# VHH binders against o26223: the designs that were tried, part 93

Target 1, 191 residues: o26223
Amino acid sequence: MKLLWTSQHIKVTVHIDGKVSKMDVLEAIKTRRSIRKYQDREVPEELIDKILDAAMCGPSAVDERPWHFIVVRNREMLEKIPEVHPYGAMVKDAPVAIIVCCDSSLEKIPGFWVQDCSIASQNILLAAHSLGLGAVWTGVYPLEDRVEGIRRLFSIPEHVIPFSVIPLGYPAENPGTRDLFDPDRIHLEKW
Key: E = the ipSAE of ESMFold2; O = the ipSAE of OpenDDE; V2 = 0.75 times the mean of E and O plus 0.25 times the DockQ between their complexes.

## First folded at step 6 (VHH)

Design h13 (framework vhh_gefurulimab)
Fold by ESMFold2-Fast, scan of step 6:
Structure h13 (fold): chain B 191 residues (1-191), chain A 121 residues (1-121)
Amino acid sequence: as target 1 above (191 residues)
Amino acid sequence: EVQLVESGGGLVKPGGSLRLSCAASGRPFSDYAAAWFRQAPGKEREFVSAISNSGYTTYADSVKGRFTISRDNAKNSLYLQMNSLRAEDTAVYYCAAVWGSGSYLEPYDYWGQGTLVTVSS
């Protein structure tokens, strides 16, 4: 677990904001949308801390918890991500991005790190949404050209695998909600 | 917020060539993946070609080897060079743009008004 803010600072920001609204879990899941356009506003470190805490709370195979995170705020570095990720153009315009990584030295059962890092990535998206931010999951693994590109760009060690790049910020777009429920995909007792 | 305007359509004989242009305005075009679609009379809209923000291209089987998609970010423009045209290429051609989402490419959000291409003898 790694926190970026002390509990004292966290309490001060909650008290001062006066606009903190709680979103329940089902609402967060159903209303979260991929956000690719961001306001020219910095995201407070306290919010990133809360998002990363949520990311680390996911279930993990045999509790291996292999995830590591790189927080990127440097504009020059953000501007280089689209050079190694062809469909990641929006990342350069985000005030911050989180790179979700797997440290293979922490792996206790082969192959389950993909599920672990997927869970961490989804928790980042939901936590960001619940805090009034927008984010989008841009895929890195299992595309080897993107994995190597991100590894080189951020000096990621050989035993660490970059899994996803998640830009986030205050949303500058408001896509409508979608009704994706399909009862034909639910089978009772058997196929 | 991106506006797209196609041009270059017209009447061409079979075996001829034509170049379509799409002018983008609003945000810098370099941030967008872009594509060409077409719709023939009485048919559904079909994919023709796409180009990523970094220049990676893909083509529908029906046009592969005959059409070339390209972009000029300095001019905020997308192009489709059409060679060896056939009667079945007759359609209204649309340019479209979207912000990329990594391995999860979203549907195209921004569309032009279209330009008519007629291939007839």
Scores: ipSAE 0.000, ipTM 0.140, lowest interface PAE 15.7, mean pLDDT 82

Design h14 (framework vhh_gefurulimab)
Fold by ESMFold2-Fast, scan of step 6:
Structure h14 (fold): chain B 191 residues (1-191), chain A 121 residues (1-121)
Amino acid sequence: as target 1 above (191 residues)
Amino acid sequence: EVQLVESGGGLVKPGGSLRLSCAASGRPFSDYAAAWFRQAPGKEREFVSAISYGGYTTYADSVKGRFTISRDNAKNSLYLQMNSLRAEDTAVYYCAAVWGSGKYLEPYDYWGQGTLVTVSS
């Protein structure tokens, strides 16, 4: 027997103003790819604002919302990130990057900030994709050297933990989609 | 497109040393983060070491203090100095490069064909 995977399309309507997204949610999730090559084009401030709004809409344990965001457009600062982050070479060529941080003073339940910041990071990637931009999540936490390096580079306070660096811009590559569905990882009723 | 070719593998006795080299052709290697991975018989491919173009390095716990990764951008080359080799270091060693990939989230874009290292008496 063979299990066939078929994409299901669900349209989302913003009821408050009646606007309909041009990309459905499942399409956005399935077609989002890490984008590491960017056009030499500025990303408008309004689009960054929309992305950050989406980032803050994620679920958060006991609604603690410990996230803070640093928006980096300064070319000198972007060029220094790869020296601290060995897999962040693309950041130097991006028009903008968002650093996702956790303010530990806002944490209500110990340890859930990692999940909160992961959710915020994924929302940034999906929102960017839905707006015609490309982005990639570069990992910072829990790698001590990267955490310390990013903290020093951006003067991040002691009680704030840098979690991820997400460069973004208009894509200059199109890697195509991946078929990642694996039915062997699905267990019915029991393990 | 970047192409990677490893060399320097061979048979060595326990306690010995080997230096692996990875030569890159195509695009400038200086624009890539680079890493060494290995795969022992019957095992999954595992991370060994990585280096950024700024010289930042990371190592797997199993090789810390014994292996040293380095790069020479002028020669488009990556190196792995392996000291105090053990039987459990026996594996095919792969050079890998990525332009801007995030560690732990994204796969490497370019891989060499591998070089065999056998540590046996």
Scores: ipSAE 0.000, ipTM 0.161, lowest interface PAE 15.0, mean pLDDT 81

Design h15 (framework vhh_gefurulimab)
Fold by ESMFold2-Fast, scan of step 6:
Structure h15 (fold): chain B 191 residues (1-191), chain A 121 residues (1-121)
Amino acid sequence: as target 1 above (191 residues)
Amino acid sequence: EVQLVESGGGLVKPGGSLRLSCAASGRPFSDYAAAWFRQAPGKEREFVSAISTGGYTTYADSVKGRFTISRDNAKNSLYLQMNSLRAEDTAVYYCAAVWGTGSYLEPYDYWGQGTLVTVSS
């Protein structure tokens, strides 16, 4: 985000925006779907700023908040992602992608950066959905070839680990609803 | 859950055509977005084409204009019509499907065993 804006007013501007989600939190969680087909429409920077603000609001182990984000809009760069991420082919057709990274120099407790970056990634997906966008989490870490491919492509320093690539845009598909509740996975009082 | 079984692979001459089929069993196929991937000898698995539940299609640049992906939900089947085949299309072709959110590690949750396509003179 510091590469987009350096003002402390970014969060205030995003936070006090008059857009109140009409979607219940539970509805947002339950209706979010991975979207891999996008309309040929630009995503406004204001919406990206809101999504990144939400990403940084996740809980973090010992408040280390090791996440950094790369926002990719350059078509040439987006088209190169499938060369280093075999299942990221949908990215080249997305108007924008966010790369979630961990700066290991910010790590205060070993190993919990994975949970921190997972939380940030999920918040990006939920925030995008709540704003009428579609997104999909494509995995990078811990697959060595994908990590190194993305690192080289985006000139990411050795102490920074690319965690996920999340293409997003206005959805051009509408997956059906799912019922995933499984009571056999709930144990009362004991296993 | 869904199980996927590919068929239609074989040996074909350059410039020829071949049609791959993928039969789905289990849940109604109409609930799934689907794709074709391929893996050539000594290379990584690469994306070929995808089709959404609503019928929107995407193609890799290397096959655009030559290959056509389609689905028949009544027959629980996915197809890949391959025209103007080239030596570089030689690969094992895999059918893939995803229901709803899918896996973040692999964008498709279900995979077939693959069918070999050899384009040689």
Scores: ipSAE 0.014, ipTM 0.320, lowest interface PAE 8.0, mean pLDDT 83

Design h16 (framework vhh_gefurulimab)
Fold by ESMFold2-Fast, scan of step 6:
Structure h16 (fold): chain B 191 residues (1-191), chain A 121 residues (1-121)
Amino acid sequence: as target 1 above (191 residues)
Amino acid sequence: EVQLVESGGGLVKPGGSLRLSCAASGRPFSDYAAAWFRQAPGKEREFVSAISSGGYTTYADSVKGRFTISRDNAKNSLYLQMNSLRAEDTAVYYCAAVWGHGSYLEPYDYWGQGTLVTVSS
């Protein structure tokens, strides 16, 4: 009783050093890696706009789309993030970071904002990769000290919850790809 | 909230064709994913075809190659072109819609009143 979608082929275009390569969606998903070392190069504002557009295209519970984004390019602000986020040391070396936030006033169904912001965060990672950038998701929520540290640092109001901090840049490392398919985690018909 | 009104149903002979229309009002149709369902007398409601807000289509195996779903966002309309109709296609056909901007929690929650399609000699 499975229904199969018929779809137009979707291609992602990547711009690297003035060169263009095309990466299909499955390739982007399979080859995306966490990148924590960045070149000393600015990320154009147009690429950040494309990444944020992709972030906002994620599914959300009851279409609540509770996400807000803070784009941080200020070096002094980036350098302060590791003080409130112990595993965010790489952020100070990135040319830009995106803070994914939930505006609780937009929440239509309690608790699903976590999944919504997770989806937005993953879309940022995939979009960055497709555009020739590297990024890493550093967790903020649900760690109370990190939530309050980031809130204080960026003047985030009480009804807004910082969810993740994602540094981005042109990659200065290539960790290679992984084969993570595990058929033992797939159960047919029943557990 | 969106209101859906189907039209185009009727009596047709086996092998014939019909085009069903669904007119949406209340909100821009481009924001919705939409689908056709059908219900024959004494049977459960059956999925027929769906089209996403981005234009991606899905068909039930029973109608693949015979039916074509399409949308016209400028006219706030959804269509189902039905070719090579069979007696077993006789049913009330329903238009359904759901907020198409990536909602993963809402099922199809806007439904039309239905339009009857009868395939008989």
Scores: ipSAE 0.000, ipTM 0.150, lowest interface PAE 14.2, mean pLDDT 83

Design h17 (framework vhh_gefurulimab)
Fold by ESMFold2-Fast, scan of step 6:
Structure h17 (fold): chain B 191 residues (1-191), chain A 121 residues (1-121)
Amino acid sequence: as target 1 above (191 residues)
Amino acid sequence: EVQLVESGGGLVKPGGSLRLSCAASGRPFSDYAAAWFRQAPGKEREFVSAISSGGYTTYADSVKGRFTISRDNAKNSLYLQMNSLRAEDTAVYYCAAVWGNKSYLEPYDYWGQGTLVTVSS
């Protein structure tokens, strides 16, 4: 046991020795990194199904569950994404991408669809990581040019809003983990 | 705090139209997301339509193509244009508002008193 980090408000004692082979939820959250380089390996449909099942298990405002998903495996379609999404260059090299969409007609509470689709996107990232895959959230909404570019490319109706594009694959990079804990952002009892 | 007062309800024949208004007082209405709900006798409260502070709209399947929600921030008002009215649209219509995004347990902070819409010949 070694005291690696302290603050006047919160003391964190960490164990230097401690490695487990299985990834629990807390470790999955703490060790997930954005992965932008993928092995030249296809992702089995079974794993995509598990990831999408997990995506739909997130909390949703008044249980509106406005999310829809487009699974893109077609190489020609993946290669066109960077034309309408400038920071999506890595998508062309991924074996598969998931487009998270909001069907606005399913929204029961105005504005909460953004949170619902964010929750679904994060669950995709965590589920992928837990299954040995790498993924990255590339932003679409609220950038109008990207929203319209993705809509046109995938024939998405006007009442459906593309929210994020998440390429997935077996990771070809290991950026390591980051310690992002900041005690100055934690207020006890009052601001 | 914002207070909401609905108006425009009344008796209308099937196939007719009504325009509901919701007047907001207190903070500028532009800061609020707003919605219309309805409740018919013996039924639970039903979502009808919503509009975000940025103007994004959504509709229940039962009213899509027939109802249009809109807002006029300069007049601090929310509207519901109801066309092709049916007997099953008979209900008390409520205006609701929320300042920013709230928790799932308390999605709307402010509610009006309701306005009755009766669709019958």
Scores: ipSAE 0.000, ipTM 0.091, lowest interface PAE 18.3, mean pLDDT 81

Design h18 (framework vhh_gefurulimab)
Fold by ESMFold2-Fast, scan of step 6:
Structure h18 (fold): chain B 191 residues (1-191), chain A 121 residues (1-121)
Amino acid sequence: as target 1 above (191 residues)
Amino acid sequence: EVQLVESGGGLVKPGGSLRLSCAASGRPFSDYAAAWFRQAPGKEREFVSAISSGGYTTYADSVKGRFTISRDNAKNSLYLQMNSLRAEDTAVYYCAAVWGYGSYLEPYDYWGQGTLVTVSS
């Protein structure tokens, strides 16, 4: 199957088998959806490498770049995630998940690592979408029970904080897109 | 866009069984992940069980081996078969679903009104 559309005068073609052609940035942002149903098909390591490269390209406060990533492909480990993350049931269906972490030893300015890891997480979602994959951000930080559960499960050191768990794979659903533009949220010059 | 309505709650003796149903209306249910949660008086809402759109199931440790979640996409319905019920299973049970969009903190966008399950003699 081929999905073809034109955005910003650029034609984009996405193949469901993971073969991807050029995609406009605005179109990628507007058409990305949270995907929770995956095909029974492994994601090539080359695509994961591209996604992680994109994750590290986000802006970072004082260029601290505190993120570390755990790539989980082991089925038994993926199946244990829902035991410590109540809303992570879809991870069991995914061929791979990325855990976004903060290494606090790399932090140069207190508290901004949350923004840095949020940017990295969003870049993972957008990069996955641009490559013909689907993904969903499942929240870990700042929920203490989830943070400690994920830390124990993946042997994460005390100075490293798990931030998000992002399962991804070839999508087996198409929930459509939404028009979320709300001009009432835009104030000119003052509130 | 969609409504979730639970049914099947009631009074059951310890060791008994009960089946809860959740009917979805509006959009076809088959595209969505769904879950059961419960809340006992004076306690926080807790996760019970979930089923992905692909049919994969997850259970809280407190209910593993006793409860079974299932779905019937043709009937737009979700079920929870509860066996070997205990006094501590007494709670209002909620059906929840997500439509491909959702909070990264709590991915379930739609909730039913709940159905009361009381386990006592």
Scores: ipSAE 0.011, ipTM 0.258, lowest interface PAE 9.5, mean pLDDT 83

Design h19 (framework vhh_gefurulimab)
Fold by ESMFold2-Fast, scan of step 6:
Structure h19 (fold): chain B 191 residues (1-191), chain A 121 residues (1-121)
Amino acid sequence: as target 1 above (191 residues)
Amino acid sequence: EVQLVESGGGLVKPGGSLRLSCAASGRPFSDYAAAWFRQAPGKEREFVSAISSGGYTTYADSVKGRFTISRDNAKNSLYLQMNSLRAEDTAVYYCAAVWGAGRYLEPYDYWGQGTLVTVSS
C-alpha cells in the first residue's frame, strides 16, 4: 500500500531528489550562504557520502586530485577545534565537520594543490546547500599556528597539509541572498 | 568547440622512437592547455604529459627523460616525441585539451579518438 500526492511539483521534487537541473544549479550557486548556526540534528552518512563524492569531482591541475578528507562527528573532538582555530567557535555546535587535507606526495605541479583543495572545499559547500544543509569554510592554510594545531588534534602526518575545516548541519539560520553582480569587473575585448 | 585528431601511431621496436601529432580545429589552439594520456589493454587510462598555453610542461615519472611534449600554435598542433620506447609504453594514446589560457592544466574537456602505439619485435 502507498499514499500518492496529486501535485506535479511534489512528484517532480521526489523524482529528482539528489539532482539539480541547469536553472537549479545557478540558483544553488547564487543562494548558497555561509551557515554558522545548526539544528541539534544528526546528518545521515548517506548525505556525507554524496557531499564527498561531489568534492572529489572538482577539476584538479593535471588531474593530481591531492585531497583527502577527515569526517569528524565526535563531540569532544569538535569542541577542541576552537582552541587551535580562534574563529572556529561555531564548529563545536555543528553535528559534523569535514577537514579538507592535501597530500603533498600527490602533487604533480607546484603550488596548484591550494587551488585544488579550494575547489574541493567549494564543492562541499555547494553540495551541502543543494541537499538542504548549511556549511561554512573556516580557513586553516596558510596560517601556520592553525595548520600545526589541527595537525596535532587529528594526528595528521607531516606530508599532509590541513587546508580547511568545514562544519555542516541542518541550518538554524536563514540569511537572505546577496546581489553581488558587478559589471565594472567585466572587461570586453581589453582592459 | 574544438576537435582533436591524433596521428603518428604504429609498430616500433624496443629502443626506437616515434612522434605523435594531434591536430586541433574549430578554435585557436593557443587558448588551450593540452595533454597526452594513454590506455593499455585491461588497464585504466593514465596521464602521460601536459603543456599549458604558456608552455609549462609536466611529465609522468614513467616517461620523464624519454618523452617530450611540445606545441605549435601557428599549426594548431600538439606533439609527443617518444624516445627509448619500451614494451610497457604499448597503449592507445589520446590527445586532450581544455579551454583556459588563464587557468592551466584543469581536467580535460576535449578528447581525440586515440592512436595505437605498439612496441614489439
Scores: ipSAE 0.000, ipTM 0.115, lowest interface PAE 17.7, mean pLDDT 81

Design h2 (framework vhh_gefurulimab)
Fold by ESMFold2-Fast, scan of step 6:
Structure h2 (fold): chain B 191 residues (1-191), chain A 121 residues (1-121)
Amino acid sequence: as target 1 above (191 residues)
Amino acid sequence: EVQLVESGGGLVKPGGSLRLSCAASGRPFSDYAAAWFRQAPGKEREFVSAISSGGYTTYADSVKGRFTISRDNAKNSLYLQMNSLRAEDTAVYYCAAVWGSGKYLEPYDYWGQGTLVTVSS
């Protein structure tokens, strides 16, 4: 079996105010914000493929890479997500969402799939931000009602666990940046 | 639900060209990712090419540079332009579709009946 979309590489350029903008890694990390308001504008699939490529580049425990992704563009399906995810109201207004899943058959060491899928989720957020998109991580696991609701809605098998739902689109809000550095959380040599 | 019907198969000489068509009916075709697969006698079904709902394309290494997948949403149609055909391209060609782009990493839901392509002198 082959992965369907892995054989193409398309150059993506971020534009701000009609100018080419490049974001370094530290800038991307520090300026990424949760975005919950989106323009009524489709996200090109070339950008989704770049985001998913980045998601799969994360480290995983014993290189198990248990993640699978569902890309949802169908408006009717996006509108049903808030019915099973109370804090996912913004998903109905997003042009696309990515559901991060763990295939438990790929798990080599018990329990580390949560960390693996967290890393994949964060990479999706950072990649989206670097490409001029906004996104937000909405939690599914470990909330049993949300896990079961998402599983039923997208026909996810019992050995696969939906971990997060990440709506994304072109941002329709700009919350600005934060300075979160707290030296009181840094201990030298000992607690 | 969508129904798919392939056409355009036939006999062609090595080095020749052939264009396959797939007519979709039912739901709006623009909402589907679509693909071409083929199955040669005595072999398993193999992936040939795919196109997303947004027009992003991918190709199997065996056909890259020779085949071109395209779609016309206004005509509810998928196409495969096949150039520089080889005897090894002889197979039944199937079009396949899946709703939205959300399943392009999952199995296809809808399949046509197939169209035979024979490459021989």
Scores: ipSAE 0.000, ipTM 0.109, lowest interface PAE 18.3, mean pLDDT 82

Design h20 (framework vhh_gefurulimab; at its last look DockQ between E and O 0.01; V2 from the best seeds 0.00; counts 0 for: pae O 13.6 > 2, placed apart)
Fold by ESMFold2, look of step 7:
Structure h20 (fold): chain B 191 residues (1-191), chain A 121 residues (1-121)
Amino acid sequence: as target 1 above (191 residues)
Amino acid sequence: EVQLVESGGGLVKPGGSLRLSCAASGRPFSDYAAAWFRQAPGKEREFVSAISSGGYTTYADSVKGRFTISRDNAKNSLYLQMNSLRAEDTAVYYCAAVWDAGSYLEPYDYWGQGTLVTVSS
């Protein structure tokens, strides 16, 4: 890493021994973009561990935590995903994908698992972004053909519902930032 | 990666009809959600209608029943049939597209240059 400052001189050190700057949470939320092109570069297991740790930090209905995650690195399996998931074409080019699933046997309040898995999925996107990775959420649920195709491909049991497929890797594109704030969507006191 | 070109704008009298077209090139259009937006002079750009890659359509309340969005993926084209036109429909109409990866929450990434529709007596 680069040293911009040292205690032995008047120069300023910004990065020490390979540590990188941390990203503010509002910055991460505002600057995260869906990334569909990836470098031909492996993603270290340690980064996937950090991302999944973040995924599991989300709130859930009545603390039911219904989520399970399948980490897919096998090239042949990644190449098969588009055969059952037509909006997942970029997955074949990703070094790794995470499949977010709901185990319905863990559901404590019917129907809230969609919100729970959505929270976990968004946390994956933000954590990946904060680590210098790009990712995109490709929807599986509620499209029945996609759900059944992914379930069969990965031997997912009937009581487990694949929710999303999230390919990720080091970005090979930069779509830039956007200004999406729309004050007309804000209603005070009532509609 | 995707270029969009609108056509079909022009001058029509109130109560008349126009059909707008948007030709897409660069990537398979079938993978994209597409929409029409419009902007009148001095006003903010507003949503008119959208169609998902799978053909699901939505309309602004102001155009429901008068406008019909459609797509022809074999021709990489998006259409807007505008009937019962009113003076308030006068605007530059833009087509827009976004990769339809199962999420419709991302803003549209690709925009055309616009085509002018004038509804005047």
Scores: ipSAE 0.005, ipTM 0.238, lowest interface PAE 11.8, mean pLDDT 85
Fold by ESMFold2-Fast, scan of step 6:
Structure h20 (fold): chain B 191 residues (1-191), chain A 121 residues (1-121)
Amino acid sequence: as target 1 above (191 residues)
Amino acid sequence: EVQLVESGGGLVKPGGSLRLSCAASGRPFSDYAAAWFRQAPGKEREFVSAISSGGYTTYADSVKGRFTISRDNAKNSLYLQMNSLRAEDTAVYYCAAVWDAGSYLEPYDYWGQGTLVTVSS
């Protein structure tokens, strides 16, 4: 059965005194951390719809937008991901995972789909964080064995390339914030 | 830069126990998420267990209930207590760490050289 809900059908609600407590864009970028431990709580379909809407809003080379997404909630399927993705052990404990894929039939310019799918993956991480969820990007492409394993497990056709697996859920860890600013990497006018 | 050095590997009989240690140097270990991986002869590297900077743990199904990961930030050390060892646990065990667990390709950026664990009668 297909889902009847889409981003267009999601209600927006203002809470308490008419104020919504959300982080701004810079705060979201600076405080996002990879989360690998999740609470035993279901993630509402409405939040997944919001995350996928955000994923599709990124820039795309020649507007090719080659991304497709597989939403995995079935526990038996989540438990099989570590068998084909050696660093994806945390996925089996997540309530849901999103597999970001490239439909190569939508490619208009060779090679730029990697950047497009990277942008979609990062938008998933930022959107999840902004909604109070935790997520982590686990790499698939360009590692041939992982690409093949994920393709077989999820019956992905040959013209579609699995790019990343992103488990997500309510966080059960808080690693804190990062300070990564390095002025030595900034060059004025020339190298 | 952080450097990781494993110790505690050796020969043990099936059903026995072994404790692996990983010593971190360079930066405070408390800032890192850490993990144990293993590689058996002729096989690919396999995830064993991980611990976040906040102390939350996860385990591969093959070791859950038998292995326990822990850390001591004051000693800049990571440990793996291995109980009820089986022949299939024979592998080189690697300590790994990452500054923020932010890697999108590999979850860990820093690796030790490994310590051999052989489970044999």
Scores: ipSAE 0.102, ipTM 0.475, lowest interface PAE 3.3, mean pLDDT 84
Fold by OpenDDE, look of step 7:
Structure h20 (fold): chain B 191 residues (1-191), chain A 121 residues (1-121)
Amino acid sequence: as target 1 above (191 residues)
Amino acid sequence: EVQLVESGGGLVKPGGSLRLSCAASGRPFSDYAAAWFRQAPGKEREFVSAISSGGYTTYADSVKGRFTISRDNAKNSLYLQMNSLRAEDTAVYYCAAVWDAGSYLEPYDYWGQGTLVTVSS
């Protein structure tokens, strides 16, 4: 079984190297890849603002919106992140990283903050991609060593939980596309 | 500004194939989403196919499985491979490009003059 694609109705305009590119939402989802190599090029604040705007547009449990974002551009801090995140080596090479956090005091229903912050994180990735940037989701929660490492590094209060670190930059790699559709994972009406 | 020039139109029998080309000039073609539209005599212009700057393609239901849109950014060109042509495919085919739009449907910023495709026995 193949998913047949029909007309696209949602597009995103992307500025890449001073040029405009168009990408629809399905294209963004389908073509997004984790990018771990970045150009030596600064990311405009405007793009970060758009990405953060997108991050805050996702749904959350009972609209609790528990997320906070730390935008990190300081080179020294970026270089320290890999010290507490063993799979965050690429962060030191990125011009900017966003740390997605949960303020537990904003949580209305226990446990749903993970989904909320996941949605926010994914929106960051999709928005970044749609804007011509590369990004990767480096998981922090639920690994305690990473959580505490990031917490200490950025002086994050105890009631705030770092969830993910997302380095961003103009991509210096092209991993290509993937076909991940698996009809065997689809069950009709029952298992 | 972008100029678009279509070519490749002509007379073809039902079941035949034809390949249309659109040559773009001006700004880099890669900056634009591109599309094919067609207008039959006495009918309104209709969407045929589109391709994003990233290469994502879409088709009208009437041409799905028969037509293939593609682009060559290095050549600043758009193509439409038309297979299994039918009488109802007879129309002037237009190349279009858009820099900023929320849909693959109209409006497009730039249009060619069109190329006539006639499918007749």
Scores: ipSAE 0.000, ipTM 0.248, lowest interface PAE 13.6, mean pLDDT 89
ESMFold2 (binder alone), look of step 7: mean pLDDT 83; pTM 0.842

